VH-VL binders against q9p5m9. Designs and how they scored, part 45

Target 1, 257 residues: q9p5m9
Amino acid sequence: MAKVTGLPEFEDLHTKRKWMLNHMAAAFRMFGRNGYNEGTAGHVTVRDPIDENTFWINPLEVPFSLMKPSDLVHINSDGEIIGGSKMKYNTSGFAIHYEMHKVRPEVICVCHVHSIYGKAFSALGKPLDMLNTDCCVFYNNHGIYFDMDDVISMPEEGRRTAKGLADYKAVLVQNHGIMTVGTTVDEAAYLLSLMERSCQIQLLIDSATKVGERKHVHPTRAKAIRENADNPVGLYTAQQPNFLYEVACSNGELEII
Short names: E, the ipSAE of ESMFold2; O, the ipSAE of OpenDDE; V2, 0.75 times the mean of E and O plus 0.25 times the DockQ between their complexes.

## First folded at step 26 (VH-VL; framework fv_axatilimab)

Design A21 (at its last look DockQ between E and O 0.22; V2 from the best seeds 0.00; counts 0 for: pae E 16.3 > 2, off the site)
Fold by ESMFold2, look of step 26:
Structure A21 (fold): chain C 257 residues (1-257), chain A 130 residues (1-130), chain B 107 residues (1-107)
Amino acid sequence: as target 1 above (257 residues)
Amino acid sequence: EVTLKESGPALVKPTQTLTLTCTFSGFSLSTSGVGVGWIRQPPGKALEWLANIYWDDDKYYNPSLKNRLTISKDTSKNQVVLTMTNMDPVDTATYYCARSGFEYTYEWGETWGSYAFDYWGQGTMVTVSS
Amino acid sequence: DIQMTQSPSSLSASVGDRVTITCLASQDISSYLAWYQQKPGKAPKLLIYAASSLQSGVPSRFSGSGSGTDYTLTISSLQPEDFATYYCQQSYYTPLTFGGGTKVEIK
């Protein structure tokens, strides 16, 4: 198994697209393995490296755990299928994700899942507390989208979610789950799994308050950890063990490019 | 070699404003995680923390004295300035500046530090009397 | 505010003695505790940080231990240069607070 450290460079953008699609499929397999799937819910959008105003998204009915690069759907900014598989996809999910990509053109990947602990924690309407050093990447670096109970269009839902995301790496979508962004698929996917685990840990700690008092990471230390940990190359690298594991388990359906 | 040195008046009258300057060398306050703090010690008494300022301009003040204290930095001059208003004879003390920060082995998701004052100035005695 | 209670306030010892100094925090400070040595007319010198980590250049006869609210500084074999006042300090919460000090005197 090849060791993939640091961001690869590609002279040929078609090779970069193939690399991206393999990493996108692997992220879905990791999400499925971790139990982040929920029926047909959950979407990842990735900006195409060749035509940067077009996107790739998962098909509606393919299981996360079985995702292949050939299953992924290529769509334009209007939501029209222009390539890849011609399968159905969640048009409402894309409308919401597109608002993130539009407001932040540097964002290559947006991940959203209805995972168990993310859903549970998002119902509390508060940000994560810095209760361990791993979650400090989210210190002053995640937001909350508060459900307004308005009847609104999906583009407006997306714009409100984008306000909650601001210039951060993650947003807790009230009563829905987690949304993360990254400059690579791997960055966004790693942050998503880290956010889910952080929600789980905080819920466990809060359920154990009869055992002892919660201890926070000091804000000065949390800030220093965030400054060093919120590093696109480092976050990409942190995902590589998961990527390599999914490639190894894919029986040749995924490739290292 | 890390050094810090306090400068300011040795004598102030009650109600006057004290201004102390910490000039340091051997490190930069632009370095992530680094801070400078002020601590005082009345004659024969224990140490009392006054204020900290960090590389990112975050400031922390002793709540008992917050309305009297202002801390600022000039990173290009390697200086930190403490201003304390309405001086009283009880404020007679040796005033120290010291480097605050943390040491850690950085790996993704792993940091630790001392949060202690690892280098101190020699101190400057400030007497408040009429 | 976290109160740091240091004991004893003073002690007398001979060269070669084992000396222990105790620092009690009013709340759990998660090992965010430092120990300082101060000689007359001099600034404090950092000995121990993070409860048990020895600062560079400090002799190995100094050690720190403890967790939660209870912390101890130990000098395993007292030397002539160790007669000084010792302070503990917590940095878990602001305001940063110091113990009252322990003066170690020659017997």
Scores: ipSAE 0.000, ipTM 0.438, lowest interface PAE 16.3, mean pLDDT 87
Fold by OpenDDE, look of step 26:
Structure A21 (fold): chain C 257 residues (1-257), chain A 130 residues (1-130), chain B 107 residues (1-107)
Amino acid sequence: as target 1 above (257 residues)
Amino acid sequence: EVTLKESGPALVKPTQTLTLTCTFSGFSLSTSGVGVGWIRQPPGKALEWLANIYWDDDKYYNPSLKNRLTISKDTSKNQVVLTMTNMDPVDTATYYCARSGFEYTYEWGETWGSYAFDYWGQGTMVTVSS
Amino acid sequence: DIQMTQSPSSLSASVGDRVTITCLASQDISSYLAWYQQKPGKAPKLLIYAASSLQSGVPSRFSGSGSGTDYTLTISSLQPEDFATYYCQQSYYTPLTFGGGTKVEIK
């Protein structure tokens, strides 16, 4: 079984890469299981542990639920395929993510999906309210990018998205969806699913109550919860049940490294 | 030693704006977790929370008075300022500023905040009268 | 808003008596409850935070208990300096709300 407590350490970077790719594939399978598929939309980029100027990204035509480590595409900073599978990938998606990786060098993984509740909530053009303890990890820890409906280049969109992300762990892109970042694939993936659920919960609350009847977590409490919850090890650990579930269901296609 | 002191006018006319300043020492609003709030108390009545401001400039207001309140800080001067517009005789009260933001750790390892007000100013009486 | 119902509104007691004050929240506030003591012409003084944690410098005769919606402040043996008004306050939800107060008077 995979180590749940703490982050694993590797003596060999090739082994680390294999580890990262398996967790990346597992994240996609979780996304598929949660219903985040929307055609060819949605991307995850992971900085390579050996050549840090290169990245891994998912192919266009593989359903999230069927993702295997061997399906992942290795690309350089110019977007050229240098390894992995030779399948096509979303070049626009990479262009956006690359700008985020540039301004946040500590970020290893960027996740973006076109999930139902993230899209719905993003259309409101406002940040999440702190309406439960689980979402408090995002208290003053998520941004919003307001799409100005300008015809801009993908790199510029990436720069604007990165500006919205700031130093936060997540960003809501207006009329588009949600994005999360992490120092591990698991961190980013867990935060993505949490953000999606948070959007769902708020929409339910907002539809069930009148304005002013909602009860907000006290800001000091929210800050304390964020301080406790927003750590790389804890967030990695939080993803492990999902990872192990996908491994168990993968019929040997995913490997515990 | 932590101290807070309120300053401002003792008398305000109806419809005018009240400006109160909280000057504190013994702590800094640059410290993570630290906040300062305003609480008022009409004569012979209970306490009412007005607004809080935190180290990261995050601000929160009582919804019943939100449209009338503005809170700000000057970290370099160790001051927090509260403005309240359209004053009415019903707003006559003693106004307090107080500190919050202490942390404590439970035996099982979780760290939480003390979200109570642990240090208070002496309060300043504000009378709204024509 | 969370309503804090404090009872009794007033009580008379003698030195040495055990005094109990209750605070009922309109919904679960998860132990985010503080108790204050206020004397005439003075600012409130924090006694208890997090429902049962004693503030530094506060005598051990003061104690807090409770969970969910029901909370209690207890003075095990009332001292002359303890005659004052006491307030509970929840900090689980915004806005912060206080109880109506309990005046402890000399019998």
Scores: ipSAE 0.017, ipTM 0.512, lowest interface PAE 8.6, mean pLDDT 91
ESMFold2 (binder alone), look of step 26: mean pLDDT 89; pTM 0.918

Design A22 (at its last look DockQ between E and O 0.01; V2 from the best seeds 0.00; counts 0 for: pae E 22.1 > 2, off the site)
Fold by OpenDDE, look of step 26:
Structure A22 (fold): chain C 257 residues (1-257), chain A 130 residues (1-130), chain B 107 residues (1-107)
Amino acid sequence: as target 1 above (257 residues)
Amino acid sequence: EVTLKESGPALVKPTQTLTLTCTFSGFSLSTEGVGVGWIRQPPGKALEWLANIYWNDEKYYNPSLKNRLTISKDTSKNQVVLTMTNMDPVDTATYYCARSGFTYTYSWGETWGSYAFDYWGQGTMVTVSS
Amino acid sequence: DIQMTQSPSSLSASVGDRVTITCLASQSIRSYLAWYQQKPGKAPKLLIYAASSLQSGVPSRFSGSGSGTDYTLTISSLQPEDFATYYCQQSYWTPLTFGGGTKVEIK
């Protein structure tokens, strides 16, 4: 089987779109495999490479584990379906993500799921502690949105979430879950799964405090790790084992482009 | 079958407080995304939104009337109550309650705001007069 | 507040006619737009939600289109039961606001 190394380049934007959609579908399948599916909750938005004022989003009724590129919905900035599948999608989810895309134009992909540990940890209303080297990519590189008790409009929710995200790669939304962003689908998706695992690990450690004291990665070391790990190519590469796994299991529904 | 019905006084004196109750069936206000709103319509005029309440007890009010309005719910009774203080003849209108916020049967977890009012009560006429 | 301007305020049409009603928002409402039909002495009835989604049970002769600030309700072939007042409503931003209404009368 073919292996992917580095960030690919495309001469044709249609091919690039196809590449992005396959990786997007694979990301959902990974999410499904990891148990992140909660009813119809959870969304990934991807800026289209051809028309950058338009986006791709997942349909409501398709389980993450069954996602195909052909299931993905192409929408404009007003939320109108302009291509892809004609299935319904979560308009509220898109509205929130759109505010993030507006504030961070370099962001190509926004991932949001209602995963178990992300939801659980977000209820604590605090940032992640640097308790292992893997999570250090989030050292001073994730935000938190606390203002969930206010009665606000949907667009305002998006704007506040975007403020919480700031220029970081992730945001914890209190009592809601986690969001990640990336310049590729794979970057955002990898960070999402990493954030979920980081939340899980911390909850386990916090539950074991009677057994022993928590040890933090030293801030200097954490910073160094982040500086090394938080790069588009590295994070894309980190997702490739997951992508290739999904391709291999897809029975031809996913394609290596 | 989804049904809503408004109840309250048909006649209110100026400066008095109006209390309207919406009793509904066929759905629960404990369901995520579900809301109930009040809309009024003066005779021969357009519709005006007053307030919404949702399953999570979030409340939205028309700012022009916010200081006069209070909306609350009793989920166990399937009722929503609207109170409006300092009534004036200009408030004479048909008052409707309607279900809001859930247009997709599978739109779970990410419902914000109101999509539309898909079921309405028959409305109750309220006249404010001395 | 987001203002919704409907046009025309009234129109006369015959059975079988194609009828078009326009709703203009004072700012983009990103397809958070609903259309209602109201007959005299009755509550409004939802026809279209999310700008173009047909409510269950509504005849297919009704359709909605538009984006941004401009939206249209179309009745492809007017039926006798379609003579009524129609309202648009935005749900993008509170307060929720309705258009002024369009009365469709028999010619």
Scores: ipSAE 0.012, ipTM 0.493, lowest interface PAE 8.3, mean pLDDT 91
Fold by ESMFold2, look of step 26:
Structure A22 (fold): chain C 257 residues (1-257), chain A 130 residues (1-130), chain B 107 residues (1-107)
Amino acid sequence: as target 1 above (257 residues)
Amino acid sequence: EVTLKESGPALVKPTQTLTLTCTFSGFSLSTEGVGVGWIRQPPGKALEWLANIYWNDEKYYNPSLKNRLTISKDTSKNQVVLTMTNMDPVDTATYYCARSGFTYTYSWGETWGSYAFDYWGQGTMVTVSS
Amino acid sequence: DIQMTQSPSSLSASVGDRVTITCLASQSIRSYLAWYQQKPGKAPKLLIYAASSLQSGVPSRFSGSGSGTDYTLTISSLQPEDFATYYCQQSYWTPLTFGGGTKVEIK
């Protein structure tokens, strides 16, 4: 199988693009397996390694669980299809994602899904509490997009979302779900699944019928855990079991580069 | 407000056993992640860690002194007791008790923690001489 | 055992100076490092924990940085009350060990 020793290095950018697109497709398959799909909702944008002002996005009508690298759509910053599968994609979703890529040029990947627990928790308009050590990667490292109940353009919606994201790795998008960012597809995808699980766990704790005091991770511990856990190589590595599983299940449709 | 205070003899003869009590307030040793430690400082010299005890009764000792040290707690009295056997003039120092940091658990491996000391007692000088 | 080498052993500085103190660990301590200030006849006071986290009530002129084996305490603008001895301590692995101290004196 493939080695898991850290971020791969590539001799040319076309090989890097191929690697990135395989990991993008695998992330979608993992999202589908975990039940994060909902109709045509949810999308991932990845900055192209060759032309940094262009992006890759999932097509509207391909199921997450069946995504292939060849299904992905190459678009420019204006949303025009310039390559890839040439299939229809969510132009409103891209308009929102583009604002994150624009204000944070180091962000390679933006993930957004309408997963069950992320949607449920986002409706509460509050940040996650540090109720276990795994969610501490989000300690002072996630924000909230608040719905202001006004009529605005999709680029302005994106700019407000980017404000809630700030310099963090994640944002709870009120009434929509979860959005995560990363310097690799794997980083963003792993953070997405981790945030979904964190939302689930907090909802379960908060729904308990017994009156009692929740046990928090102490803020100094939470900060130290976040400082150790919020690193691109570690988060990339944490995603590799999921990537390899999806490759193994893909019957050759995904490739290890 | 968190406070700690050391108590015990100021003078000990060589070979005797030193017993020091740390009495604290403003926190409880029943709180998860909380511990109390002992540190000494010979006159004009650097700090030396002796032992820690945590809420769950986990105990850690400086291995160079391990067979001479015993640490225990009484959570209901907010006290931690350090016993050090076979005292020698080189053990002359100011002895501090301090609230220790907390332990961390990491998902990749064995449990590690932070053992920083955020609140210290005023210290008690212990002189070992005949 | 993790040995902590602190430098310099002493330094002279004037009010308003930027002061840096370094601490080297004999092996990686993964940012589990604390800095303490000790004035004569007093107990140490925690300034920085987890290499860079400022303890509550400590002035913002104090900052910590570093990772792995190399750590630095910085005082951005020295004040009269900052003349003291400073100790680093690895908080990673037992036995807990302190640096030899850095005495910051009036120039």
Scores: ipSAE 0.000, ipTM 0.380, lowest interface PAE 22.1, mean pLDDT 87
ESMFold2 (binder alone), look of step 26: mean pLDDT 88; pTM 0.916

Design A23 (at its last look DockQ between E and O 0.02; V2 from the best seeds 0.00; counts 0 for: pae E 14.6 > 2, off the site)
Fold by ESMFold2, look of step 26:
Structure A23 (fold): chain C 257 residues (1-257), chain A 128 residues (1-128), chain B 107 residues (1-107)
Amino acid sequence: as target 1 above (257 residues)
Amino acid sequence: EVTLKESGPALVKPTQTLTLTCTFSGFSLSTSGVGVGWIRQPPGKALEWLANIYSDDEKYYNPSLKNRLTISKDTSKNQVVLTMTNMDPVDTATYYCARSGFEYTYGETWGSYAFDYWGQGTMVTVSS
Amino acid sequence: DIQMTQSPSSLSASVGDRVTITCLASQDIRSYLAWYQQKPGKAPKLLIYAASSLQSGVPSRFSGSGSGTDYTLTISSLQPEDFATYYCQQSYDYPLTFGGGTKVEIK
């Protein structure tokens, strides 16, 4: 990166909310540009900085690539719309995400998409191998949720998914895709794109088994890399090129706060 | 050049605590991914791993000896210390310290956590 | 724990012979395997790391091969200084474990 900007601080929480909503919309545009969209699937929830028991979520029918801050929906813990746009949102998706926010109050953002490689890899029921240094941020830092039944209530499915997430930054949701968490929108969004790329890379390596034997990053080295890479400021910074690109492409619909 | 040297008592009585010091030069335990381990060898027998400590202060112990071992480092003195409690005649062995090595290859990081440099060893006899 | 089974426990050979020593892991260790040479009264010396990579300063007559659970050390033409005990060691997971050793003796 040419410039590194630290995590911004805000004394005015309304300014912080505006900042957060612009970054949330930009994350959706980045997801759309990268092809993580799948019909009406996929949702991001962000804890409101002013009323921390309330959340922001994407509307059901706005394309990821066209998301604006004004499209985002403000909801309370019961799922009632209390502000923002009054558009429909995925109530089952919120129920699942809410259980994660509830169990881990420090989690500001939960991202979930049905991206291609995340879906493909999640069907294998196994964690990522440490095959390169970039994916080592997930070393002993991602879990697996195995879908147990298709008739379980959404709050209970949320609780079981949260258990697979544990204290980690990511979970592979079997037959669904990728879910990541962060203390900022940018942290969670960057981790999502990183996990998608890691799934892609591993699937490519697995398909190339006739070329040579895979080499793993040693667990001791992988742990050291994870400790260095898994920090909020670094992950926020890693997302800033994507954020700035989406702002530049937004024709003024996104703002840098 | 990389060197390691063990120091400590040659004779220990049963139930006493053994303290061994590994003093090294030619590398630093402040370098990410570098570690020092302890290995012992009873006379005429195979090598047995005891413990490792790494630059990030992560510690790993042989589970068969876990409650008896403590490993620590003093990075400023280039030293690693192993303490082993409740010594028994079966613990009579040559004790080695060794560097846990790794290497980076262009375009790839992969583990070479073999013990690439060893001290000369120190014989510790446990008898009354 | 990953058990390392080394065979044979001893062998006799003449100078110039090709010698092969086998190490079997109780589970896949993904080529995180080292070979050491030890002479009486001396510390072990690293020969091979990562299953097949030759340590600096080790003669080219030494080679390592294998993957998964099965690994071998080969000495292509035995020299007088190669009469020693050889150990394998896995570095894939803790606790780190060594094979029982293979003593190579002159015939």
Scores: ipSAE 0.000, ipTM 0.462, lowest interface PAE 14.6, mean pLDDT 86
Fold by OpenDDE, look of step 26:
Structure A23 (fold): chain C 257 residues (1-257), chain A 128 residues (1-128), chain B 107 residues (1-107)
Amino acid sequence: as target 1 above (257 residues)
Amino acid sequence: EVTLKESGPALVKPTQTLTLTCTFSGFSLSTSGVGVGWIRQPPGKALEWLANIYSDDEKYYNPSLKNRLTISKDTSKNQVVLTMTNMDPVDTATYYCARSGFEYTYGETWGSYAFDYWGQGTMVTVSS
Amino acid sequence: DIQMTQSPSSLSASVGDRVTITCLASQDIRSYLAWYQQKPGKAPKLLIYAASSLQSGVPSRFSGSGSGTDYTLTISSLQPEDFATYYCQQSYDYPLTFGGGTKVEIK
């Protein structure tokens, strides 16, 4: 296998921020391209590289497919807009994500969408089965948060979601959808798309069980694949084709930095 | 109330096959994510995991004993059966069945689960 | 296989003491760790799951902490009923593996 390219290094944090915002916008465009839009639902939060107690989040009313770096909203830990665009954002979404950022300080990016197959699979209330090699990055590396019947605050929702996420890279929220985390935007975004596809594939296989029995990747093999695949550099690299595609289609709105 | 109970022979001769049955109540193996595992403990020694089976009939075995172990379930009877072939005196131990894969506080569950309910265990002695 | 190393193998303590037991995994198990209490002639009892979550019905004097490869079970104030053997168990990968146990004895 070809060697993966390392993560870019930046001497200037402002340049790094610009880099992150472009990749964040590209991630949304990918989400849009993949059909993950559901009204104003879905959010991505990114910890700012300059002021690490602040975050970037997407605005409510911008379609994922049209997201630009200049559309992104800069907010502090209290949810106040301190920079970027002045558009409204999902305050509840931030409240939930903020709790996740708090318990996992190494997490730079949290992704959440209300995609079709993530929602559908989450209604089953079970983890993914290792039915192909691609999904093995999630082998004992994703959690499940079951829906509670009680009415809770958004911060509490975040705390419970974070509990389900634990130290994993993803969490299935019952009757809600999927969430992923990463040390880069690209890592989290790639994992989100992969999780969505994994859900789709499993639902297809489960629907075909009358035709034949499901074959699982052997746990030993799944473990080995996870150990190899679950690394920041590899997962970042895995997102680059998507990033470059969005750049090429952006008519100059996205930049390679 | 969740309960599990092991049943089987207390004495097995060398080279014979051990068959243990776990009968449980208070939960169902038709419930998504639920599993039952077998764990053994030689006298005065640590715990050793043997095998797990889940509601979707996914099975896992201890590799060191995989060729000797078979786990199966009867959901309608709320039973899980473990067979272990070619028994040896070294296999003398208390054998436990336990539940895994249940929801915990905050509604989270994990890919591989802790054992939250245990049977009382059954002592199996392998001797001529 | 993931090896779980508990320390110490045994300790003596008095009622009211703070007791700490450690479990070291041979690799990162990402909080897929449970703690059990076992009394003589009895089955293990789950105390802690997911490294730090207290099982229902377990006294609050028990707590779990840690991440990565290093985990700790703490009894803030040892009670008479707490003298037992404690085991850690990883559920991150198959095969599931237990620590060697820590026997907490009366001083």
Scores: ipSAE 0.000, ipTM 0.481, lowest interface PAE 13.0, mean pLDDT 91
ESMFold2 (binder alone), look of step 26: mean pLDDT 90; pTM 0.930

